# Ledger of designs, part 44: VHH binders against Protein ECM9 (ECM9)

Target 1, 377 residues: Protein ECM9 (ECM9), of Saccharomyces cerevisiae (q02202)
Amino acid sequence: MQSSLPLCREFFEKITAYLDYHDFRLTITANQPSITLPYYVDEKAHSIELIIFKTTFLSLFQEAHTYFNKTFSDQSGISNENIYYMTVGFLLTTPENKTVYNVHEDLLKRYFQDNSVLVIPDLLVKEVRLIQRLLCSSNNRINKSSSLWILYRKLFVLSLDANTLVLPDILFVFHSSGSQHFSNYYCWNTARWFYDNLPYNKRIELFNLTKRFCFQNVKDCSSWSALAYMVCQQEEKKTDNIRDFQRLTSSFNVPFKINKVDLNFQVQPADAFTQELVKWIDRTYAADWPPYLCLLQITKFNITLRIEMDSVLLTWRNEILNFEENSGHIKMINNTPIVPEKFSNDLLTSVNFAHFGYKKLFLNKFLDKNKKEQSDS
Short names: E, the ipSAE of ESMFold2; O, the ipSAE of OpenDDE; V2, 0.75 times the mean of E and O plus 0.25 times the DockQ between their complexes.

## First folded at step 26 (VHH; framework vhh_8ghr_2)

Design e2 (from o5 with F29I; at its last look DockQ between E and O 0.01; V2 from the best seeds 0.00; counts 0 for: pae O 9.2 > 2, off the site)
Fold by ESMFold2, look of step 26:
Structure e2 (fold): chain B 377 residues (1-377), chain A 121 residues (1-121)
Amino acid sequence: as target 1 above (377 residues)
Amino acid sequence: EVQLVESGGGLVQPGGSLRLSCAASGFTISEFEAISWVRRAPGKGEELVARIWPDSGYTSYADSVKGRFTISADISKNTAYLQMNSLRVEDTAVYYCARESFYGTEGFDYWGQGTLVTVSS
């Protein structure tokens, strides 16, 4: 009978190792016939991959679940450390189990108040690494876990006070996690939260990373929505994120609060970004919707930008009319421009149908928004 | 003990230049802390003149000094500098260096003793 959780402990040891490597990937995959190890580490010059085979993953869940059931009926072998390792197993296998998440969080809070609660060397540093590497996992249930993203915010707050040598590598986590899952809602909502709770110099870095990600991943609507948020700096949502940070610092009795003087500085003015985005759309013949939706979102909150868009709308309207006169009416199915079959092998014309189709969709949505704004005034 | 010590003040003529120094001790500047120069002119209140986040080198300036003043830092010496060019009579003030922490008390938590800058013919 094992009450020491050997698989969960080994997982914790493996995923918290290699603290000097930033490019760490966790992969859960089918068993490979020639490999019998429960965990396999593939180490390269500047990257590490921890591979967990399917049978090991299932055994981890079974081990953690069996121990969890013991906490109801058999008190033998129950310790804070064993409970911690059991919760680590659940964070990997079923991170949205709220009962176990609450147990994990309670242990961390107790440890922050009294370090003797858990006797694990460098626990807060290792906990940060654990959560970062889980969030960079290729497994979408882990990567998309709202509970793990919320825990990451809490660990950031604790790291500010705990005098740890390692703060979360925010830029790597957002880039890696965003890349692992298309339109990762929780990743990019967490990026918004950090943007509102970071000082100006770090907001510049996060803004530039997000902007670069969007232009490299044009179809990712969640990242474009986060970029629009960072450009607009919506006051009500910004206030909510700052209040959430303050609530977390109070919850952990951390003495820090946001110095609001720093919050008066913008990274990029909305009009400058809008001009840049319009020029990029025109120059590249942008053929995907998220950049256009980003532009709609930015102009929603700024009447001056809506007026400045009038010249853009006129230009785009004339371009659409000329294209339709020469190439035929642009048909839409589910807000997606349809390339007629006779042009399906004509790459340039196919791009133009998408490009001018999305400009047409933008104009229609922009004009409907204008009607709504006028009726409210 | 946290201490900020200014130096480099003095008398200069309009159009002249002066370089202020702020030597810091008793703390290590982190990525979340800024060093600022604040001035108190005769008959006026406090004015935030310039800020620097030493870890990144990012800076900000009051409109009244943009293009004339440059703030910098040397992390190895724990020292911030304010290069003041094209000085005007209205720049006459006591100049203080101050620290702020983004995750700390609102405003400035530590102040230097100040150094007098007088701009006159």
Scores: ipSAE 0.093, ipTM 0.581, lowest interface PAE 5.0, mean pLDDT 83
Fold by OpenDDE, look of step 26:
Structure e2 (fold): chain B 377 residues (1-377), chain A 121 residues (1-121)
Amino acid sequence: as target 1 above (377 residues)
Amino acid sequence: EVQLVESGGGLVQPGGSLRLSCAASGFTISEFEAISWVRRAPGKGEELVARIWPDSGYTSYADSVKGRFTISADISKNTAYLQMNSLRVEDTAVYYCARESFYGTEGFDYWGQGTLVTVSS
């Protein structure tokens, strides 16, 4: 039976091609006069880029919507397969549509319930790749879609089956998606969720991945926040994430056994990371707030670390005083260090004002918190 | 300077109708931009109500307004419209017109000042 959604089907085939490639980029771009094809695929040795042109994108949109209207107006001749491809088209073009999201999810649930364990892994892998590649797309409406990230959590739950093939590169999405758009809240929020619900070995991997990402993306406050959480988990948030995982597990009611995650996870050595972070800040002359904020968050929740920070605080204080003596007082406006106009064209001095300014801000916030805690004790 | 100016908001009774206008200036509505209506109700987050690609006429709607609201655009006037029928109390919000690039990374890049729609008996 000729699929009533040939375009959506084609898209699905293209986006789920090369399943072994983790470096897959989905790019949505304007039409190019020299290219008449609906898609362009740039295949490199270790990476693939699928380019969707605007006309193709809109055609997919139209096809999906046309079928949607037809299907829901006339219940006759509904095909689950066509519905699936319809939803795939919607996931690309209108990921914010909650109704379609629910239809997609329900379809998957039914499929997994009705099919044997032997068939499920293939679809699951394709589905995961589909969602990963959407989440790593060049379009922020897609890669910042809360619905898609939620779906990704659900797919993760399904992947933790003893009888299911290990899904490749499930954690890669965070690095890839985060790299496409800075401060992707949903991306890194999901990373936190994963951190709380991963096996121990994968938690370590995610931590290292996140750490690496943060050190490469100093201005990305969302990733740094996630990193801080991974180092020093908040009990309430952890509990919520675990409960959510349990809820999702129960909701799928799959015929296969889902592996239990060890809930007794030990936090990463906060002391070692704190030392590393301090050294990194000093070495790089960090001129953005997120690293300092991360340090502040970590030390806030660990009394032992606070004590260890005393020497660092003294050192930084002296550095700040010395800098201010030579370069002038650092002024802060809305928690941003101000570079004097006379130094606006001096890059080194500007960086120094930012660096020492944020150290100053850190000290102020750190000491203020300590005073409040002492007063409340 | 790019500007979006909303108009047409006001007080209306439940079941009533309003037509909002979004006049664009500083740019021409083209194939590279979508015009969207986003509403903000007190205590609620932003909700994308409707979106149109003026060049192609493709439209999308939130489920909450589907069948009641119609988004349109007149390229000759460089203006987008939102026809709101069968208004409900829950439709009360500040309605913003926003521009978004098709392939941009910034989402909504320009916003209007908003127009208040109050649905009350």
Scores: ipSAE 0.012, ipTM 0.233, lowest interface PAE 9.2, mean pLDDT 87
ESMFold2 (binder alone), look of step 26: mean pLDDT 81; pTM 0.813

Design e3 (from o5 with F29V; at its last look DockQ between E and O 0.02; V2 from the best seeds 0.00; counts 0 for: pae E 18.0 > 2, off the site)
Fold by ESMFold2, look of step 26:
Structure e3 (fold): chain B 377 residues (1-377), chain A 121 residues (1-121)
Amino acid sequence: as target 1 above (377 residues)
Amino acid sequence: EVQLVESGGGLVQPGGSLRLSCAASGFTVSEFEAISWVRRAPGKGEELVARIWPDSGYTSYADSVKGRFTISADISKNTAYLQMNSLRVEDTAVYYCARESFYGTEGFDYWGQGTLVTVSS
């Protein structure tokens, strides 16, 4: 009943337990006075938080490192399972340790080729849960680990194997992970990669999640940039993501045949999204730049959308002129609208300076981008 | 050919200040792509420290540096800057300037060679 890595095994069982919630967060926090529990599970109606206290975290680190050092001096008690649990401890505590990451990946590759390599029940299901929930950590060293995000792509590829009927729950991961850190570029760049390689129905789900996230987190430039990509992909960049997927399938010897798909596929037509975004900007008096930049990004290379924007530009230009006539010229510092001090206590006027200032900035950049793109085409 | 060249690193005491520079060539920093400072301490992964969209002046910061670091850009010099105040020993790292592609598939498509910042007494 005893094993050589009891702490890492307990962590693995905790983090891989089945939980029927739509949101997950992993928190590593300072010990509380008089609290002796190593873990705490805070369950809410639609979310769960797994809390690991710092002394437990450090004990996991120590256990994993002690075992790692043991593999160099004495091979008593060395088994593939113990090596795996050691690497699980490292993925939590030092996810960018490339030596241990490579050991973990090697064990997965060997297990996929020969299931007898690891005698751990439901390993692939549990591995997917492990990585997904690590990526839902509020700790930036874990949540923003490029190694863990790359491993997640690899697990998606492995999940597509006909003998492995488990797919990552991407809605769960991107919703939870995106909310942990503002403008998490690894998270949202991975979302682009998944969007290009997901089956049609899952691509729709990811698009809708990303769109909802952007409108709930207006200042998050990384998510808005991902949404712009999903609306109006550049075909060369899409082929790069598809080639990376194909490289991974070859690396794992996954027998996957690429079906022909509609390369013009769009979950929401770009013109419909553009109209929706313009209406939202106008209705809400949007006072943050990322939605405007998103609009610039989706119209950059689409001649039809650029023409359709003409009436929007005229309307916005007239609004800006009227506002400046009544409230004074909008001054810009570092492309940021400045509220004159005489209006500093007027919240409505302050919002209007930002709103019409960003419309003015959009117009200037849209017209300048039209000139550049025309000369390049 | 896109190039990013960092400078301004060095040794500083805790509580001190440094200003990093990132000189860009092969593109204009006033485009839609963000310019970022990313740091890597020994044995750690990359941490996005600060990001700027030079065309709007919009900025974002890691929680660990908010209020202490300021990112800026000078379009006329095609250069981005990171002003680092109230430095801590935990800020010791190699700092890289990086460009996020407008439609990036990898996040950052160009990196500089890095500049070392050491904060010690």
Scores: ipSAE 0.000, ipTM 0.216, lowest interface PAE 18.0, mean pLDDT 79
Fold by OpenDDE, look of step 26:
Structure e3 (fold): chain B 377 residues (1-377), chain A 121 residues (1-121)
Amino acid sequence: as target 1 above (377 residues)
Amino acid sequence: EVQLVESGGGLVQPGGSLRLSCAASGFTVSEFEAISWVRRAPGKGEELVARIWPDSGYTSYADSVKGRFTISADISKNTAYLQMNSLRVEDTAVYYCARESFYGTEGFDYWGQGTLVTVSS
């Protein structure tokens, strides 16, 4: 039966091509006069970029929407295959459509329930790649789609099947998506969720990936928050994430056994990371708040670390005093160090004001918390 | 303020022709918006008649009007048009011009007041 959704089908085929490629970029861009094709593929040795033009994007939307209207108005001639491609079109064009999301999910569930374990891996791999590539697209609406991130969690649960092929680079999405969008809240929230539900080897990988990302993206508050969580997990949040995982597992009711993840391990000692972070802050003259905030968050939940920080606090205090003596008092407005106007054109001095300013802010916040804890005890 | 103003409706005999205009103001049609004609016949629901993306020239039509209607846009005038040929009694409706966002997540976000097209002998 000729698919009534040829455009959506074509898109699916393109987006799920090159399944072995980790570095796949989906770019949505304006039409180019020199290009008459609906897509442009830039294939490099280790990377692929699929470019979808505006007209193509809109055509996909129209096709999917038209079919949607038809199927929901007239139940005659509906095929699961067409519905699937319809939903794929919507995942691209309107990812926040809850109805379509539910239809897509339900279709997957039914598919997995009705088909043998031999067939499931192929679709699952394609689905994972589809969602990964959408989440790593150039489009903010897609990358920040809470629905797609939730779907990604669900697909992850399905991937933890003993009989399922190992999905490559399942964690790469966080780095890639995060790189496309500054402070991608949903991305890094999902990263936290993954961290709590990953096997040990993958958890280590995710931690390292996140750490690397943070050190490269110093201003990204969301990623630093995720990193802090990975180092010092909050029990309540951890419990919630585990429960959510269990819920998702139960919801699919798949005929295959899902592997249990051992969740009772620590990946990175908090003390080692704390030391590394402090050294990094000092070495790089960190001039943004997120690293300090990360340090603050880690030390807040670990009393032992707080004690170990005493030497650091003394050192930083002395550094701040020395700086203020030589350069003037650091003023803070809305938790932002202010650079005096006379130094506005001096990059080095500006960085120093920010660096020592945030150290000062850190100290103040750290000490204030200690006082509150002492008063409540 | 974003506005869409339809014109050109009226009474026409079967087989006749009309040209509807949709003048847009407060936004540029050639940007990331699609302009659509939607009609509402008495006792019937809304039907998407035609859609155009002026920047690309891409057009689409309902099957019911395909080959008879032509949607176009004049970017210089910031106006969309619907040329309706071979009109049928079934084409009788209020025709609305509507704007759609590029991503279509919100659907039609602005509508005109509509223009009545009556096809009758």
Scores: ipSAE 0.008, ipTM 0.244, lowest interface PAE 9.1, mean pLDDT 87
ESMFold2 (binder alone), look of step 26: mean pLDDT 79; pTM 0.793

Design e4 (from o5 with S60R; at its last look DockQ between E and O 0.01; V2 from the best seeds 0.00; counts 0 for: pae E 18.5 > 2, grease 26.4 > 24.2, SAP .685 > .668, off the site)
Fold by OpenDDE, look of step 26:
Structure e4 (fold): chain B 377 residues (1-377), chain A 121 residues (1-121)
Amino acid sequence: as target 1 above (377 residues)
Amino acid sequence: EVQLVESGGGLVQPGGSLRLSCAASGFTFSEFEAISWVRRAPGKGEELVARIWPDSGYTRYADSVKGRFTISADISKNTAYLQMNSLRVEDTAVYYCARESFYGTEGFDYWGQGTLVTVSS
């Protein structure tokens, strides 16, 4: 049956090509005068890049939109396949369209309910790759789409069996997407959700992935926040994430058995990570707030960790005092250390002001929290 | 230290077979790595020959070697293999084993020293 959506179908075919590749980059860019093709595919030894030009993007939108209008006006001749491709076009062009999102989700639900449990539908693999590649696209409107991230959670639920879990790079999306656009709240919020709902082996993987990402992206507040959560989960949030997973499982009512998640598994003791983080801060002269904030969050809910921090606090205090004695008092404006003008051209001194300034800020906040906790007890 | 060491290259006649090995050390095969064979023929650029994700067993081949070459990995030995059958003169190249790291932004982060495969009558 000739698809009434040839452009959307073509897009789907291209975006789900090379299913085994994790290093797939979707790039949306302006038209180039020298290129008349709707797409450009750059296949390198280690990566694939699919480039969509603006005109193609708009054409896809137009096609999807036209079919959408037709569907609502005339229900005759509508196929689930065409509806699917229509929704695919919208996921690219208008990912926050809730109506289309719901249609897409419902279509997936029906599809998986009707298919054999013995065979992972090819559509699931393609769907996962589609969403992953959208979430890792060069376009921040797409990769920061709350709707697409929610869909990714749902696809995870559908994929949480022995057969679908063999798909590579389920967790790669967090690193890749996060790397494309910093401080992606929805990305890392989803990472937290995954952390609570992953089997123990994958949970370890996600933790390590997140940790490494944070250490490489010191200014990324969202990822550091996720890391803190993974180390010291808030019971309420954990419960909510688990409940959501259960809800999704029930909602899809899939015929295949979903593996149980070990809810009691701890990837790393909080004390070990705390020590690692402190050492890392000191070694790198961390000059951004997120690592300190992470430390603050981790130690907030653990009395044992707080006690262990006493030695660190004393050391840092002495370091700060020594620094201020030699370089001058650290001034803070809006919780940001100020580098004196006389040192503005001295990179080392500038870093030191930031480093010791954030240590100072950490101490102040840490001690303030301790006082509040003692007053509430 | 991460190291990749290729072996198994040599001279072979057209239609012959070779099996290349890539012994990895300094890391264990995981979900974070893909292992690839890349070849460099004289006067030509680099060509990805085959890729494997050892954890899942997923493989990818260049069209030029499909049906003739088989990439595999033994996780227990932390070694990747390239079985090359029905070799052709155009397969003559230095074959490199390379790691693609999940955390790398530049593609391949580690390379072996390469092993020469010469197909000649």
Scores: ipSAE 0.005, ipTM 0.216, lowest interface PAE 12.8, mean pLDDT 86
Fold by ESMFold2, look of step 26:
Structure e4 (fold): chain B 377 residues (1-377), chain A 121 residues (1-121)
Amino acid sequence: as target 1 above (377 residues)
Amino acid sequence: EVQLVESGGGLVQPGGSLRLSCAASGFTFSEFEAISWVRRAPGKGEELVARIWPDSGYTRYADSVKGRFTISADISKNTAYLQMNSLRVEDTAVYYCARESFYGTEGFDYWGQGTLVTVSS
């Protein structure tokens, strides 16, 4: 590797470039016979796509790995900058490698305490851009990397000292990354953490984005679960997210005071959201489970709302009984309503089997949870 | 301390069946969070195989395993299961049980040690 780490350096420069473009996409794909360049940039009017072909991806890993082995031998050419670029190569190629993650993080922490540790212009901006663009990649292995999502939390905390309270594209990252992988739990779990630790105006924006995403992606269980959390937070889990944020600010010696917030404050009150969700379920004949699970989750932690649900439960019970009297009993396999074969060509009846089947499942789960919660109170 | 312990892996012939178990300690399945089976084949990345929300019994499956694998949970035993039927060579992987958590800085999930499933003649 004379001219040390050329692939890793070029990757870093290309993925952190293009300040004037709002839509950046990272793609790792099979080799194309007509293209021999290690990296290909496809510039369009409103987007940039950085394409890494498979042979370049493998060569990039080998380059980083060779340099890593060199650090054991105490050979010349070891520098903090080259160690950083090596770790960047590994973040792309082996994002779950904890050893490399720890080296990368240690360099960042040392840099923020002593800027002479790394001589890389605009490092914080470029690091944020790197991690955001990795998390928005179309590659599921990278998009779903728990290590990268944890690093993203840490970068948010580190950026607070640089007077960048809001990462430039937080809303874009959650929307884009959530869209790239169905039920991306790592993405939506991180959204919960941000919701508890963002300032009020950004909490509103994140809530509205999450709510819109759920209604546009009805089958996405992870996003609906995050929305339920945002509507009716469990005090214990909210406290844990806040404590984790405090631990990170202390660990990085970032002087940031958590704003006092009324613990009862919510962007949308739980009873208002519940009424909206019930009306939406009824109006649309909702035939997918995640909205119902969202409703179960919200009512688990609000005893007043459980009582208010009594009229809804009675109405839904009567609807289910009427449907079963007219169309037959609803059979469930693996908690999924089964449409009888004789109705498979009848769209309305098929939707109704799912709709009333999930209402029936909701009732059973709600009543069991209500009974358990009463015995525990 | 949260701990997930997988068991039930082994060597099976194509078309065979195997049942994986994930015993949990340090938390209960009665919590809101999902339990997942994730697999990693040699030289490949992670694939979410199956997920269950034990509180509701709701399940999701990867397209590659639909109709062949069934995830379940026994809350009273604090254990999740993956029933694997009609096994194929491409199902060969290390299978991990994982929980997603808000509490850790080093991961959203607690992971087990993994159990190896090998499907060959």
Scores: ipSAE 0.000, ipTM 0.170, lowest interface PAE 18.5, mean pLDDT 79
ESMFold2 (binder alone), look of step 26: mean pLDDT 80; pTM 0.811

